# Designs tried in a protein design chat: VH-VL binders against Protein ULTRAPETALA 1 (ULT1). Part 8

Target 1, 237 residues: Protein ULTRAPETALA 1 (ULT1), of Arabidopsis thaliana (Mouse-ear cress) (q8gza8)
Amino acid sequence: MANNEGEMQCGSMLFKQEELQEMSGVNVGGDYVEVMCGCTSHRYGDAVARLRVFPTGDLEITCECTPGCDEDKLTPAAFEKHSGRETARKWKNNVWVIIGGEKVPLSKTVLLKYYNESSKKCSRSNRSQGAKVCHRDEFVGCNDCGKERRFRLRSRDECRLHHNAMGDPNWKCSDFPYDKITCEEEEERGSRKVYRGCTRSPSCKGCTSCVCFGCELCRFSECTCQTCVDFTSNVKA

## First folded at step 14 (VH-VL; from t4 with heavy chain Y101E)

Design x4
Fold by ESMFold2 at other seeds, fold request of step 15:
Structure x4 (fold): chain C 237 residues (1-237), chain A 121 residues (1-121), chain B 106 residues (1-106)
Amino acid sequence: as target 1 above (237 residues)
Amino acid sequence: QVQLVQSGGGLVQPGGSLRLSCAASGFTFSDYAMYWVRQVPGKGLEWVSSISWSGGSTYYADSVKGRFAISRVNAKNTMYLQMNSLRAEDTAVYYCAKEYERDSNEAFDIWGQGTLVTVSS
Amino acid sequence: QPVLTQPLSVSVALGQTARITCGGNNIGDYNVHWYQQKPGQAPVLVIYRDSNRPSGIPERFSGSNSGNTATLTISRAQAGDEADYYCQVWDVSTVVFGTGTKLTVL
């Protein structure tokens, strides 16, 4: 059994006091830091919202200043589009916060710290109040018996275990890292082989939210869930 | 055809005031943000001011804040720039411009012909 | 506030390729737009979002943007390409233009 990277972190431990100095609308929650944010369209004016930063690297924006907004939570990329910057696709520079009375783009703030580290390391997992999307489960076939075994790809360590298993041409059921099993153990029936972890698309082939050490097998840009799309677009940038 | 026709401009003493106009035709004026951009003769372009589709939001370069006021009257398809407390450094050709439909309002595809404002000491 | 520096002038022989640069710290993090301005005329948009051409702009105009440099490339230069060229970015809630480059076609 391997230790998972990191522990649950409360909001007060996410940033030092000086890192949040003079920032407008700071609210420290149980597992997040929340700040006022916005995005400017000269066509429609400023869209104003609340940005939540999580230790998992997740970023959530709730729209406050568009009457009749049906979306409860937006990614920064979706918020940029909702504000009227539909084709810019530069949310790190276009979404701003107020520091000392001035608009400052997210890219020049500490607020992307956990987002950036999640992109580089895939080292922390945290499931907040609601379900958060992580890499879907994958299956690895036994070289001896052909049975498939489920791998969970929620952390850097778990992605590494799957990567190593996929690279081992002689991988066997006895090599399964989560339990001591042999080829005698029954595999999951086809009707139960569903890919968990991508809540927006259970048929999703994978996510790029974790780095699999330069191996293309672990980077799945085909996933359509917003978390995967956001990470893919920002990993390339 | 899509067109922006400017009027106003001329010679003004320092501390004086002037109002520029920009009349639109050939497109739905009230759908777009509008812009003022100036150019000192022989020099580069400088953004001056922007106004939202309704006129509800206005934006200004630091060099003109508190002195210039952008406005629009959508019923007349016209945008204005009120320039007060003019200084010698405000001498420039002033262009009005329309945001580009295909670029999320970052670029400008239709420009007026330009109006020279000269502020002499 | 970003500073977008361009060379003062660039010369190109007829039929050759001209390259006009726009330098800025991390300009690759911005969408870069390019304008052509002929004497006595208003600017004309020739490239938007780094590499896209508006309708009516010849294919010999192209653009790229990475790192600290954006580049406007004009292939098979023609006499009519002689003009001033400006790069431009959006920065948070403001518009920033480059310093401008005079292209001379020999």
Scores: ipSAE 0.609, ipTM 0.839, lowest interface PAE 1.5, mean pLDDT 79
Fold by ESMFold2 at other seeds, fold request of step 15:
Structure x4 (fold): chain C 237 residues (1-237), chain A 121 residues (1-121), chain B 106 residues (1-106)
Amino acid sequence: as target 1 above (237 residues)
Amino acid sequence: QVQLVQSGGGLVQPGGSLRLSCAASGFTFSDYAMYWVRQVPGKGLEWVSSISWSGGSTYYADSVKGRFAISRVNAKNTMYLQMNSLRAEDTAVYYCAKEYERDSNEAFDIWGQGTLVTVSS
Amino acid sequence: QPVLTQPLSVSVALGQTARITCGGNNIGDYNVHWYQQKPGQAPVLVIYRDSNRPSGIPERFSGSNSGNTATLTISRAQAGDEADYYCQVWDVSTVVFGTGTKLTVL
């Protein structure tokens, strides 16, 4: 179970009820909102699928053309091409949802809110350093066996999970939030651990900020640990 | 030569019916979506209807939905437009058109010669 | 459906450059296609996806699209360029044509 207390990014909180009004196929999941979507090709007809919107800014489309296959998760751009619109490259306008019985392009809906926010945050960070910068992956060691488990710090939720794990002196492999594992699971190879999720650009060093060092994603003002208290009391705008 | 040859136009009274034909040659007809576009004399172009490669999907402008039916017979390289409950505002030159293969089926590269349909008392 | 507004007419002197506009809110977010139609004839595709020419269309024809305006440009205008011109976009699942522009070559 994820330690999402205080971030408030579960599926029911992603959009107001009014924002999803009359939208077809709405399903609110654990940390996503799912809706019916489609893309029209007059050559092949309508491709119908399910769009999942995540607080990370990720968008997943599962097309019904391959029932039961989880590996057919598509980006909106790939779904546009899959539907037969190989050269259009305008997925924000060509992928639609149904609102009030009408096809409405994604660009005219609130469904792109988190995608757009994720893109803007990446752009602002890169401008200040002149290169692409993202949070590097970090590792947390198990108190029982000493094995290290990889945490990806790409969203506020993921940063909070890492923060909480680092603050727990008794953290164990069984506390790992991404999979159900035990100390018996094999640890990642040391040669792989040097890869921290940065791009391979020589200018990409990864974000070294953590929850309490001033990274915008990592500010948990409701946390009572001394590091968070110090940051909150000392932060300038 | 790649071409679309149209037939079936004419004069019809309001409430009447008419069937337009569009015969294709010089390309693999069954690979493409096909379209009907009309033009009121002296006015602009208006999309009317389209049909998928197999005929399994059809699309209509709101102005003709429920009255017009597009179809195709791939073995005959021919598309049809059945027009029912015709109104005076349906008076136009009707063109058939083929989707352009170098585009994502948003544009039309081959057009028929046009067929005049006149709806008048 | 979106309204694609074109000027009713445009005049150009022989050998000069004609510019025909197609206006719409955020039309730069669409792929814009252009057709030439001479009197009594079917339309002919002259530009597709903003700026590409089909085979057989002279290099004098070019296109651009940004913001709220798409533009068809005809350089070194010839008498044979006199025609009606239509812009066209795909809107979700429908086809939308512009209002049309009569180009007169003087």
Scores: ipSAE 0.654, ipTM 0.854, lowest interface PAE 1.3, mean pLDDT 81
Fold by ESMFold2, fold request of step 15:
Structure x4 (fold): chain C 237 residues (1-237), chain A 121 residues (1-121), chain B 106 residues (1-106)
Amino acid sequence: as target 1 above (237 residues)
Amino acid sequence: QVQLVQSGGGLVQPGGSLRLSCAASGFTFSDYAMYWVRQVPGKGLEWVSSISWSGGSTYYADSVKGRFAISRVNAKNTMYLQMNSLRAEDTAVYYCAKEYERDSNEAFDIWGQGTLVTVSS
Amino acid sequence: QPVLTQPLSVSVALGQTARITCGGNNIGDYNVHWYQQKPGQAPVLVIYRDSNRPSGIPERFSGSNSGNTATLTISRAQAGDEADYYCQVWDVSTVVFGTGTKLTVL
């Protein structure tokens, strides 16, 4: 009956309506929320742009004043420099949005929620032993050619992609979800495959594998694999 | 050599008007944002207004919006502050200032000598 | 915009270290600048972007900024350091000065 919002990340579910109240230029996309943003230089004036917030934690800014806006996607830090604040390096406080007619820095808005969550996961995975489980990269073998393709298991979406691939007995290189490839693409060398996460650091600790083994990040209520079915049946107690 | 020389202060009645001038020398005036900062005698510093390199963008503290107008004439290396509808609380020493670095616009390195504006009776 | 609160006055013995604080919610997320002002004179920039000294400022002036407090530190205080000191930040599109601190060298 209840919909698991963490497993279905569309733009309308990123923020509650009251969290975006009075914010100027809100546009809800398929998997992002877009707002008007800007950055002020007293030397050059205000630079105005569009900020897109993604559930992955990615932030993309396109300046409305330049031709080819899609080709000029900027990070918030790059946008701060573009606006003329080249040495400030405080984009969370210098990039603003309009709320109730006032300039409000990103740091005082809900818009950094997913960015901050992504940064915590990255820092936790690299920072300490045993603080939070970091799921190792896994490989899925092609049924046709036998080549293995790397899946990163850092988010629920990435875990879902791997879970679905493991559940497909006829999975092929052409089914690879990150890029359009075929069996003609070269496989990773074996020496590279030993590094399964932690930004290729051998000192990083993490989970040895993750395929619906009772981890809430990797558990999907609509999955038909027997492990997920058994777990779902037993958690109602 | 590098300096800001101010003029135009004085005594004015409430509701009156006054224009302050700030003449620059020794640097390329048109490369920089310029600022007005005031100080009530015996009190602290308060930012008043700023103007972009071309004069195309202006910024004001809430306390002076709608009453003060900043401008510049780059050919004359001069910035102005037109002060209208003056109130007793506008009584202060007014400083003009230049932004510190061309790639920074947060701090001020060159200040004028200050001009006293008195709004009284 | 932030309110930058400074102590009204600070006293230091000659030759000792003075510390002048500038308090604000999450001021560590801002770049903090410091000015020295002697009576009847315009302010002089002594620290910019938290901890950098302009040319001509003695090494005994230093700064730090983290959490809710920025600090101007003057080691080996001299009589000539007696002045008013102001912190300043950039906030979104405005300039904000601290309340000011009178430093007295005893």
Scores: ipSAE 0.649, ipTM 0.856, lowest interface PAE 1.3, mean pLDDT 80
Fold by ESMFold2 at other seeds, look of step 14:
Structure x4 (fold): chain C 237 residues (1-237), chain A 121 residues (1-121), chain B 106 residues (1-106)
Amino acid sequence: as target 1 above (237 residues)
Amino acid sequence: QVQLVQSGGGLVQPGGSLRLSCAASGFTFSDYAMYWVRQVPGKGLEWVSSISWSGGSTYYADSVKGRFAISRVNAKNTMYLQMNSLRAEDTAVYYCAKEYERDSNEAFDIWGQGTLVTVSS
Amino acid sequence: QPVLTQPLSVSVALGQTARITCGGNNIGDYNVHWYQQKPGQAPVLVIYRDSNRPSGIPERFSGSNSGNTATLTISRAQAGDEADYYCQVWDVSTVVFGTGTKLTVL
C-alpha cells in the first residue's frame, strides 16, 4: 500500500478579496495567487510576466515577453536580471504589479506577506527566543451533513478562523472560509485526514498543547469565550 | 572624445513650443538608453524623460507627460525633446545624458553641456 | 515616488571628513548614486550603486546606504571638492534626484 502524502492549501485564503482589489491579472489557484507583474528597463522597455505567490513564501515568475521562453519559472531576482537590470539586484522595488492602472513595486504591496513571514521565521531561528509553535491542521464538522472540512492553523489569522468556526454551533459547509463549497462537495477521505500539514511528514503530530492549553497564536486576549479567558487567567498565574 | 552636444534652447512665451537636440559622438549611440534631466538655475535636478536604445519605449516624468515627446534618430546619432504647451515652471537648463555602461539603467555617466530654456511673457 | 531629502548645506574644514546624507523611507532598499556639480557645469558621477567609484574618482570618496539614510563621505577634503552634491535612485520606472547639498570647504 502506498503512503498518502498529500496536503491541501487554499489559494483563496492567502489574501482578503479587498487586498487584491484593482490588481491586474489576478487568478486564484489551488495553492497560490497569481497576478500580472513586470520590470522596467529604460534600455529595453518593459518585461511583462505572471507572479505566483505561495503560502510557503515562495515566489515564482513566468515571463510572457516571448512565447516559448526557456525561462518559464524564475525567481523575482532572476526575472529582474532577465528584464535587463543585470546589476540592480533590488527586485522588491524593481518588480512591479499594476494596481488601479499604476505600477506599484512589490515592496509596497501585500504580495510579499508570506515571503516576509518566511524570512522573518528564518532570521528568528532561535535558542533563546520563543520556540516555533507548529499547529497541525484541524477539522470542523458541518452541522447539517456531518462532513468535516480542513482548517490550517499556521498563522494567527488562520487560528482565529478555526477558533471562530469551533465556537459556532451552527457551522455549515457554506461557512468554510477557504473555498466556496456546499454540502455537495466530497469530504476528504479518512486516509488523507491523518496528514495534519506539518511539513516533511505525512503524519504530523504538531503541537498537542494547542489542543488542550493553547498559546498566544491560538488564544485571543480580546475574546470573551471561556477558552480564551481561561488561557489569559492561567498565564497571569 | 565621448561627448553629447546640445542645441535648440531659447526664449519662448507660455503655451509655446521648442525642440531640443542632443548629438552624440565617441560611442555607439544605438546601444544605449538616453535621458533628459532639467535644472532650474540655482535649484536641483529633475528627471524629465528617457528613451530606449531603439526608440521603441519612452518614459516621462508626470510633470511633463502629455506635453513633451522624446525621440531619437540612431542613423544621425541624435536624440530630441519636443516640448509643447510650455509653462513658466518649465524654465530650466536642460541636460541630455547617457546611461552608465556599468549600471543597469540607473545612473548617468556622460552629460551634455546644458541648454537654457526660458518661458516668459 | 520617494522624496530624497538632503541637508541644504554642509561645511568641512580643509583636510577633514565631510558627510552628506540622503534621507528617504527605506532608501537602503534602493541603489543610491551620487553626483558632483560645480557651478556652471554638468553633473559628474562620483558614486554608483551605493559604494562603487567610477574610474577617475579618488578613493577618498566613499558611500554607504542602509535603513533610511544613504551617506556620501569625502575624506581629506580639498578645496576642489567644494560643489553641489545630489543623490539619485531608480524608482520602478522613473529616476528620482535628491534635493541637493552645497558643500563648503573652509
Scores: ipSAE 0.623, ipTM 0.847, lowest interface PAE 1.3, mean pLDDT 81

